# Designs tried in a protein design chat: VH-VL binders against Inositol oxygenase (Miox). Part 10

Target 1, 258 residues: Inositol oxygenase (Miox), of Mus musculus (Mouse) (q9qxn5)
Amino acid sequence: FRNYTSGPLLDRVFTTYKLMHTHQTVDFVSRKRIQYGSFSYKKMTIMEAVGMLDDLVDESDPDVDFPNSFHAFQTAEGIRKAHPDKDWFHLVGLLHDLGKIMALWGEPQWAVVGDTFPVGCRPQASVVFCDSTFQDNPDLQDPRYSTELGMYQPHCGLENVLMSWGHDEYLYQMMKFNKFSLPSEAFYMIRFHSFYPWHTGGDYRQLCSQQDLDMLPWVQEFNKFDLYTKCPDLPDVESLRPYYQGLIDKYCPGTLSW

## First folded at step 21 (VH-VL; from d4 with light chain Y31S)

Design e2
Fold by ESMFold2, last read:
Structure e2 (fold): chain C 258 residues (1-258), chain A 123 residues (1-123), chain B 107 residues (1-107)
Amino acid sequence: as target 1 above (258 residues)
Amino acid sequence: QITLKESGPTLVKPKQTLTLTCTFSGFSLSTYGIGVSWIRQPPGKALEWLAVIFWDDDKLYSPSLKSRLTITKDTSKNQVVLTMTNMDPVDTATYYCARRSPGDYEGWYFDLWGQGTLVTVSS
Amino acid sequence: EIVLTQSPGTLSLSPGERATLSCRASESVHSKYLAWYQQKPGQAPRLLIYGASSRATGIPDRFSGSGSGTDFTLTISRLEPEDFAVYYCQQYGYSLTFGGGTKVEIK
């Protein structure tokens, strides 16, 4: 998985990352936080949102070309099998990609999907296509943003870092807005699960606080199920619905603001 | 030396469309990161942000009013235009145009304001 | 939505006195996303403070801002005649909201 060197999808994937790395700037992310921060696009339940992912194929994914709706259940069931004692963690699997619905509202996929990275500082080496996609990003010409730390203080904590805009931060803020009763680990995992340069590549440690280091094992554990359950063997969603509806009723009931 | 000025009707009838023009000098809307907003203030009430247009023609609207608002610009004339449909007496307010924090790309404070224009919607 | 509640509603003081104006947010606001404005009758607002504590260009040293979380303060160390006005706070984290204002009036 995560084959960025060859394959039939590579042109689409590279184009998505080129656009992302060109247009994701401090200015852009700041605008998106305001654009989506009032959650006024739609009112719907979690299951309705999962169903909307039937219409979405993630253009940043180099490995698969499937609608995203089944991925939610695959990830959730993988977690359920490995961590049967943590029902909230099963639900994280179901929820984690729901921010991708922004693409169905006209947001370009380069602002929705794919790996995230901090804006406002120099991109690190493990950022996918780092050496070939940032040439046209105007932040790199700004001395405030072009150093290793950029606009950040050492070890300021990832909660104080402005991440590229996408489904991670959208969903995190949506969960806060709707007052989900999940534990803090769930919010953290969702917020940073696409930050591969950090949790997998080992980059950006200069921005991390001790809290981030303590949470890293949770993000890495989640990543195992997010990445390695992408199989064409699709679960029987109808048989699973009662269980996950029960979790939704417990942690994030009813019609939510999106 | 840098100025913004609002122009347009001061009295409109209910259901009519309001069109306001912000004309500015001393800066260009083609400069990276520049944005011009419309903000209104009903008599005796708090300020309310309405819309913004950016140097790259990106636009954002207040979520509660977005179905009624259109913002456009003419960079060569240093003008930004706000259109607001279906006016109602509750929309009576002083309307300001204002420049978004130039050079502070995380900022959404307004460092320069026009003098404002009072728009009254008759009942 | 984040509601900004300013207090007091009216602050009656004499020139030379210290004014302390409060802005309380209904939820935590990162201090880098808080601004203060001054507005005199018939005039547009004027930016005083951004980022909770940074003075805008041309704003005298007697104006200072502080605070974090839900509690923010604008202080005018020694009121001058030109400082009698209405003051508004604004937050710009994930939305844009303004407080209802504090009127600083003479006497």
Scores: ipSAE 0.824, ipTM 0.917, lowest interface PAE 0.9, mean pLDDT 92
Fold by OpenDDE, last read:
Structure e2 (fold): chain C 258 residues (1-258), chain A 123 residues (1-123), chain B 107 residues (1-107)
Amino acid sequence: as target 1 above (258 residues)
Amino acid sequence: QITLKESGPTLVKPKQTLTLTCTFSGFSLSTYGIGVSWIRQPPGKALEWLAVIFWDDDKLYSPSLKSRLTITKDTSKNQVVLTMTNMDPVDTATYYCARRSPGDYEGWYFDLWGQGTLVTVSS
Amino acid sequence: EIVLTQSPGTLSLSPGERATLSCRASESVHSKYLAWYQQKPGQAPRLLIYGASSRATGIPDRFSGSGSGTDFTLTISRLEPEDFAVYYCQQYGYSLTFGGGTKVEIK
């Protein structure tokens, strides 16, 4: 999993990351925050959003080439099996990629999918394709954003860090706006599950608060299912729908603002 | 010296289209990070952001008014144009063009403003 | 949308007095994304504060901003005659919205 050195999808993946690492800047992220911050694009239920992902294939994923809706249920069922006592965690599995609907609204995939990273500071070594994709990023020519800490203070906390725009940050903000009744751990998982340089690469610890470090094991636990549930054996979605609808009704019911 | 100035009709009839032009000097809309916004203020009321256009021709609109607004630029003339369709008396306001603070790319505050132009919608 | 409620609606004070203006957000807004403006009659707004506490260029040090979460404050330590005006707060954390304004008038 996460093979970025070979395979039939490598060219597509590299192209996506090259665009991402070129255009994801402090300015870009700030624009997207304003653009999506009113959550006025659509009124719909969670299941409607899941259905929309039938039409989306993640171009940054080197391992799979099928719709993200299947991945959502695969992830959720993996979590359900391993953690039967935490139904909120099952729901996190279903929800985690729903922010990718932005791509269906016309947002380019390099602004929606893929690994996330802090903008406003120098990219660290564990960022995918770090050595070959940031040459044209204008922020790296700005002395404010080109040092290790950039515009940040030591251990300022990830809540004070601008992450590259994508489905993680969007959905996190959406969940807050719609007041999902999920625990803090769920919000961390959603916001940072794609922050691989942090939870897997061991980088950006200089930005982390103690709270971030305390939450890190949860993000890592989620990541096990996000990666290893991706397989050609697709679940019977129709048989699973009633269970997850029950969870939706419990934690994030009704028509939501997207 | 940096200046912005709004121009256009001061009287519009209901259901007509308003076209306003912002002419600025002292900076260029080709400069990285530059954005020019339109903001309106009904008499005696609060400010309302309408739209913004950036150097790279990216555009954002107020969600509530998006269907009625179009913003364009002519970089060579240092002009930004706002059109607003289906005008109504409730749209009577002073319309300002303003510059998003340059250099602070995280920010969305406006450091320079035109003097504003009062647009009255009346039959 | 994020609604900013400013209080009081009107503040009547004399020159030399301290003015404290409140801006309350309907949802938590990061302190980096709060601005204050001054507007005098017949004039455009003038930027005073950005990032909740940073003074814009040319703004006197008698103006200061503070706050976090849902509560923000603009303070004028000692009112000058030219400070009597309407003051607006603006958030830019979630789209762009302005408060209803506080009028600082002479007693």
Scores: ipSAE 0.920, ipTM 0.959, lowest interface PAE 0.5, mean pLDDT 96
Fold by OpenDDE, last read:
Structure e2 (fold): chain C 258 residues (1-258), chain A 123 residues (1-123), chain B 107 residues (1-107)
Amino acid sequence: as target 1 above (258 residues)
Amino acid sequence: QITLKESGPTLVKPKQTLTLTCTFSGFSLSTYGIGVSWIRQPPGKALEWLAVIFWDDDKLYSPSLKSRLTITKDTSKNQVVLTMTNMDPVDTATYYCARRSPGDYEGWYFDLWGQGTLVTVSS
Amino acid sequence: EIVLTQSPGTLSLSPGERATLSCRASESVHSKYLAWYQQKPGQAPRLLIYGASSRATGIPDRFSGSGSGTDFTLTISRLEPEDFAVYYCQQYGYSLTFGGGTKVEIK
């Protein structure tokens, strides 16, 4: 539930964010965009990707008591119960963390997991550990990237903003590349569900277009399920597979490029 | 004065490994954001990006050729080396080394190029 | 992979005329990720335009780039004798690809 307590676990989380906030730069994100943008690492189905989640550890998550795939299904089922009329939204629940598979390909944790933020401008106060983790970031020594707006124009829209690289941005681009037939709301949820400074902290509004603001409630709605569906009661994944496979077949079928 | 120059064999037999060296001056691979790329061009055809190596030793390869390519650097010598295995006549091309535009970290365009070296793959 | 299609393949013009070169992408490319190069016979490419519309250092103002989405254009307002060459577009959005080139030749 994103409650960090003192001790070794907090140290691990802090270390991850320190690395993230040091190395996530305009240059880094630009490299990752090209590195992963061809989606040539693997061809596999969504369900195969879901199966890979349990091999992953999220070092930014204080709750490590159950497999990542279960979280995916828990999130999806939570959404399903609350929004039975929106089957695409159920699928978003299942998909949202699939980008974490980059860690299996050797990408460091600080480039895969954790909260996301815009690069190319000054980090805002609601960014986690903002006051203690950005001192060594080279972009903040560049006048182009060290102001509130940085390289951006006012209200340019988040579609024109470089987000820190992670599972959110990767999966968002993957979905576009593979032409998922999901609504725009789904793409916003996937791309920005870890953008807590925005949807929870209320920051970075100076970058937002009206469209972004219109989509904000959806990201916030998704966040309710992402945070609060993590419970000891694990879903019967095997019984749920047929339903979600049906959704996969409907919106993102077949072997996809990852 | 900034220069790049390619050197290596101009004739390679099929299935052999090509090794090319880019020697540059006027800039350093120790400088933040600097990257040196290899790009090739078959005779009368379009350009194809192959690989890049950065100041921090990060490396990226063309997805289609990744398994055949290795890029390394010697910062002290201002050299970048490209190796390409299992050469085929289809790999006959002019090979260029080029600098990624410095200071524009979002960009992936190339502002300075070597003269290129023609590599012919033939029995 | 984003494919860039340049047209026409060959453009025959006289010095002093206006040249308009097209680069069409198979998918939308953000305008900040499009470049143009000039290449003369036996020479390496020379960067002309980056970010769709920004001239590289030392490039004359007769060269201009425009466009967005899938359609980009390089314009040479008044051809000089030294401008007869092959021109390539390049995108660098999510991959690095080049167009097939347009040859600008003297009529």
Scores: ipSAE 0.928, ipTM 0.966, lowest interface PAE 0.4, mean pLDDT 95

Design e2
Fold by ESMFold2, fold request of step 22:
Structure e2 (fold): chain C 258 residues (1-258), chain A 123 residues (1-123), chain B 107 residues (1-107)
Amino acid sequence: as target 1 above (258 residues)
Amino acid sequence: QITLKESGPTLVKPKQTLTLTCTFSGFSLSTYGIGVSWIRQPPGKALEWLAVIFWDDDKLYSPSLKSRLTITKDTSKNQVVLTMTNMDPVDTATYYCARRSPGDYEGWYFDLWGQGTLVTVSS
Amino acid sequence: EIVLTQSPGTLSLSPGERATLSCRASESVHSKYLAWYQQKPGQAPRLLIYGASSRATGIPDRFSGSGSGTDFTLTISRLEPEDFAVYYCQQYGYSLTFGGGTKVEIK
């Protein structure tokens, strides 16, 4: 998985990353925080949000071309098989991509999907297409943002890093706003699961605190299921719905603000 | 000297539409990262942010008032215009235009303000 | 939405005294997203402090800000006649809200 060298989807994937790496700036991300930070777009349940992903195919995914709603159940079931005693972790699998609903509200996919990276500092080598996609990003001409650390202090902690805007941060903030009763590990995994340059590529360690180092194994464990369940063998969602509705009732019940 | 100045009616009847113009000098809305906001203050009460328009014509609105607000700009005239529909006596306030923190792109504080214009909505 | 509660509502002091104004947020606010304004009667607000502790251009060093989490403070080390005004805090993390103000008046 994560084939960025060949395949029928590569042109779409590159275009998405080129737009992302051109337009995701400190200014852009700051605007998106305010735009989405009041969670006033829609009132709906988790299952209604999962159903909305039926209409979304992730244009940044180089490996698969099917609706993202199936991915949510595939990931959740993969976790359930490996970690049967952690029901909150099964739910993380179902939830993790729900921030992609922003694309259905008119947000361009380059601001919703794909790998995330810190804005406000120089992109590191493991950022996908790094050498060919950032030349038109205005932040790289700004001395405040063009060094290794950029606007950040060494080891400031990823909580204090302004990540490119997308479904990770949107959903993390939505979960806080609606007061989900999940463990802190769940919130952390959701927030950083698309930060592949860090959790898989080994880059950006100069920004990490000890808390980030302690949480990294959780993000890496989640990533195994996020990747390994992206096969086109699609689940029977209706047979799984009662189990996951039970988890929703436990951790994030009712109509939520999105 | 950098200035912003609000202009428009000082009295509006209930249900009418308010149109306010902010005219500024000493900076340009074509400059990367620049934004101009409208902010109001009812007499004796806290400030309330209403809307912003940016150098690239992107716009954001207060979620509670979005259905009543429209913000536009004319960069060549150094003007930003706010329209607010269906005015009510509770909308009586001093209306300010203000510049969003230039050069601090994480910031949403307002470093320069117009003098303000009091708009009274009388029944 | 984050509510900012300022205390006291009114602070009556003499020139030369030290003023301490409090702003409490209903939820945690990162210190880089907290600002303070001064507003004199009949005038527009004037930015004093941004990022909880950074003084805006032209603001004298008797004004200082501090705090983190839910509790923020504006301090005026020695009040001057021009400092008698209403002071507002503002947060700008994921939304924009202002406090209700603290009036600093002559005793």
Scores: ipSAE 0.827, ipTM 0.919, lowest interface PAE 0.9, mean pLDDT 92
Fold by OpenDDE, fold request of step 22:
Structure e2 (fold): chain C 258 residues (1-258), chain A 123 residues (1-123), chain B 107 residues (1-107)
Amino acid sequence: as target 1 above (258 residues)
Amino acid sequence: QITLKESGPTLVKPKQTLTLTCTFSGFSLSTYGIGVSWIRQPPGKALEWLAVIFWDDDKLYSPSLKSRLTITKDTSKNQVVLTMTNMDPVDTATYYCARRSPGDYEGWYFDLWGQGTLVTVSS
Amino acid sequence: EIVLTQSPGTLSLSPGERATLSCRASESVHSKYLAWYQQKPGQAPRLLIYGASSRATGIPDRFSGSGSGTDFTLTISRLEPEDFAVYYCQQYGYSLTFGGGTKVEIK
């Protein structure tokens, strides 16, 4: 999985990342924060949002070309099998990509999907296509944002780091806004599951607090299922709906603000 | 010196459309990171942010008033225009145009303001 | 939306005294995205503080901002005659909202 060197979709993937690494700036992210921060785009339930994922194709994914809703259930079921005692974790599997709905509202995919990274500092080596996609990023021409730490202090904590805008940060903030009754581990998984340079590449540790490091194993645990549950064998979604609706009712019930 | 100045009608009838123009000098909307906002203040009350337009023509509106607001720019004239439809007496306020922080791209505070123009909505 | 509550509504003091103004947020404000403004009668607001504790250009050092999370404070160490005005706080985390203001008046 995560093959960025070959395959029929490589050109599309590269183009998406080139746009992302060009336009994801401190200013851009700050504007998106305010644009989406009131969650006034739509009122709908979680299950309605899951249904909307079928209309999306993730152009940053080099490995899979099937509906995202199936991936959501696959991920959730994988977690359910491995961690039967943590029903909140099952729900995290179902929820993790719901932020991709922004693409249906006209947001370009380079602002929705793909790996995330801190803006306001120099991209580190484990960022995918790092050497070939940041040349036109205006922040890297600013001395405030072009050093290793950039605008950040050592070990300031990821809560104080401005992440590239995408489905991770959007959904994280959405969950906070709507007062999801999930544990803090769930919020970390949602917010940073696409931060591969950190949880897989081992980079950006200079920005992390002790709390971040304590939560890192959870993000890594989630990533196992996010990657390895992707297969052509699709789950019987209709048979699974009652179980996951029960979890939704428990942790994030009713009509929510998106 | 940097200046901003609001212009437009000071009296509007209910259900009519308000059009205000902000003319500024000392900076340009062609500069990376520049944004110009509209903010209003009813007499004796707090401030309320309405809208912003950026150098790249990106626009953001207050969620509660979005359906009534339109913001546009003319970079060559250093002007930003706000239109607000279906005016009501409750919309009576001093309307300000203000510059967003120029070099702090993370910030959403306003470092320079026009003098404001009082708009009264009355029959 | 985040509601900012300022207290007290009115603060009566004499020149030379210390003024302490409070701004409380209904929920935590991310990354200290908090600003303070001064407004005199018939004038536009003037930016005093941004980022909770950074003074804007040209602002005297008698003005200082502090706080985090839900509690923020503007302090005027020694009031000058020109400091009697209304003060507003503003948050810019994930929305833009202003407080109701505190009037600092002459005792």
Scores: ipSAE 0.927, ipTM 0.964, lowest interface PAE 0.5, mean pLDDT 96
Fold by ESMFold2, fold request of step 22:
Structure e2 (fold): chain C 258 residues (1-258), chain A 123 residues (1-123), chain B 107 residues (1-107)
Amino acid sequence: as target 1 above (258 residues)
Amino acid sequence: QITLKESGPTLVKPKQTLTLTCTFSGFSLSTYGIGVSWIRQPPGKALEWLAVIFWDDDKLYSPSLKSRLTITKDTSKNQVVLTMTNMDPVDTATYYCARRSPGDYEGWYFDLWGQGTLVTVSS
Amino acid sequence: EIVLTQSPGTLSLSPGERATLSCRASESVHSKYLAWYQQKPGQAPRLLIYGASSRATGIPDRFSGSGSGTDFTLTISRLEPEDFAVYYCQQYGYSLTFGGGTKVEIK
């Protein structure tokens, strides 16, 4: 999984990351924060949002070319098998990609999908296509943003880092706005699950607080289940629906603001 | 030196459409990161942000008013135009154009303001 | 939506006195996302403070800001005649809202 060196999808994947690494800047992210921070685009349930993922193929994914709606149930069921005692963690699997609905509202996919990275500091080596995609990013020309720490203090904590805009941060803020009754670990995993340079690549440790170090194993555990979406294992959604509807009713019931 | 000035009608009837123009000098809306906002203040009340247009023509609107607002620009004339539909007496306010924090890209504070124009909505 | 509540509504003081103005947010706001403005009658607002504590260009050092979380303060260490005005706070975290204002007037 995560094959960025070969395959039939690489042209569109590279194009998506080139656009992302060119246009995700401190200015861009700050504008998206305000644009989406009031959750006034749509009112709908979680299951309605999962259904909308049928309309989306993730253009940043180098491995697969199928709709994301099955990915939600595949991830959730993988977690359920490994962690049967943590029903909230099953729900994290169902929820984690729902922020991708922004692409269906006209947001370009390079601002919705793919690996995230901190803006406002130098991109580190494990960022996908790092050596070939940042040349046109205007932040590289700004001394405030082009050093290892950039605009950040050492070990300031990832909650104080301005991540590139995408489905991670959108969904995290949506969950806070709608007051989901999930554990803090669930919110954290959602917020940083696409931060592969950190949780998988080992980069950006100079920005991490102790809280981030304590949470890293949770993000890494979640990542195990996120990665097997390459398999065309199609769950029987109708047999699963009552269980996940029960979790939705428990943790994030009803019509939500998106 | 660096200035912004609002122009447009001072009296509008209910249900009509308001159009306001901000004309500025001393800076360019083509400069990276520059944005110009409209902000209003009802008499004796708090300021309320309405909309912004950026150097790259991106636009954001107040969520509570987005269905009633349109913001556009003409860079060659140094102008930003706000249109607000379905005016109501509660929309009576002084309307300001203001420049968003130039050079501080995390910032959404306004370092330069026009003098404002009072718009009264009454029959 | 984050509501900013300013207190007191009116602060009556004499020149030379210290003014302390409060801005309370209904939810936590990161201190780097708070600003203060001064507005005199018939005039546009003037930016005083951004990032809770950074003075804008041309603002004298008698103006200072502080605070974090839900509680923010503007302090004028020694009031001058030109400082009698209305003061507004603004937050710009994930939305933009302004406080209702505090009027500082001559006692």
Scores: ipSAE 0.833, ipTM 0.924, lowest interface PAE 0.9, mean pLDDT 92

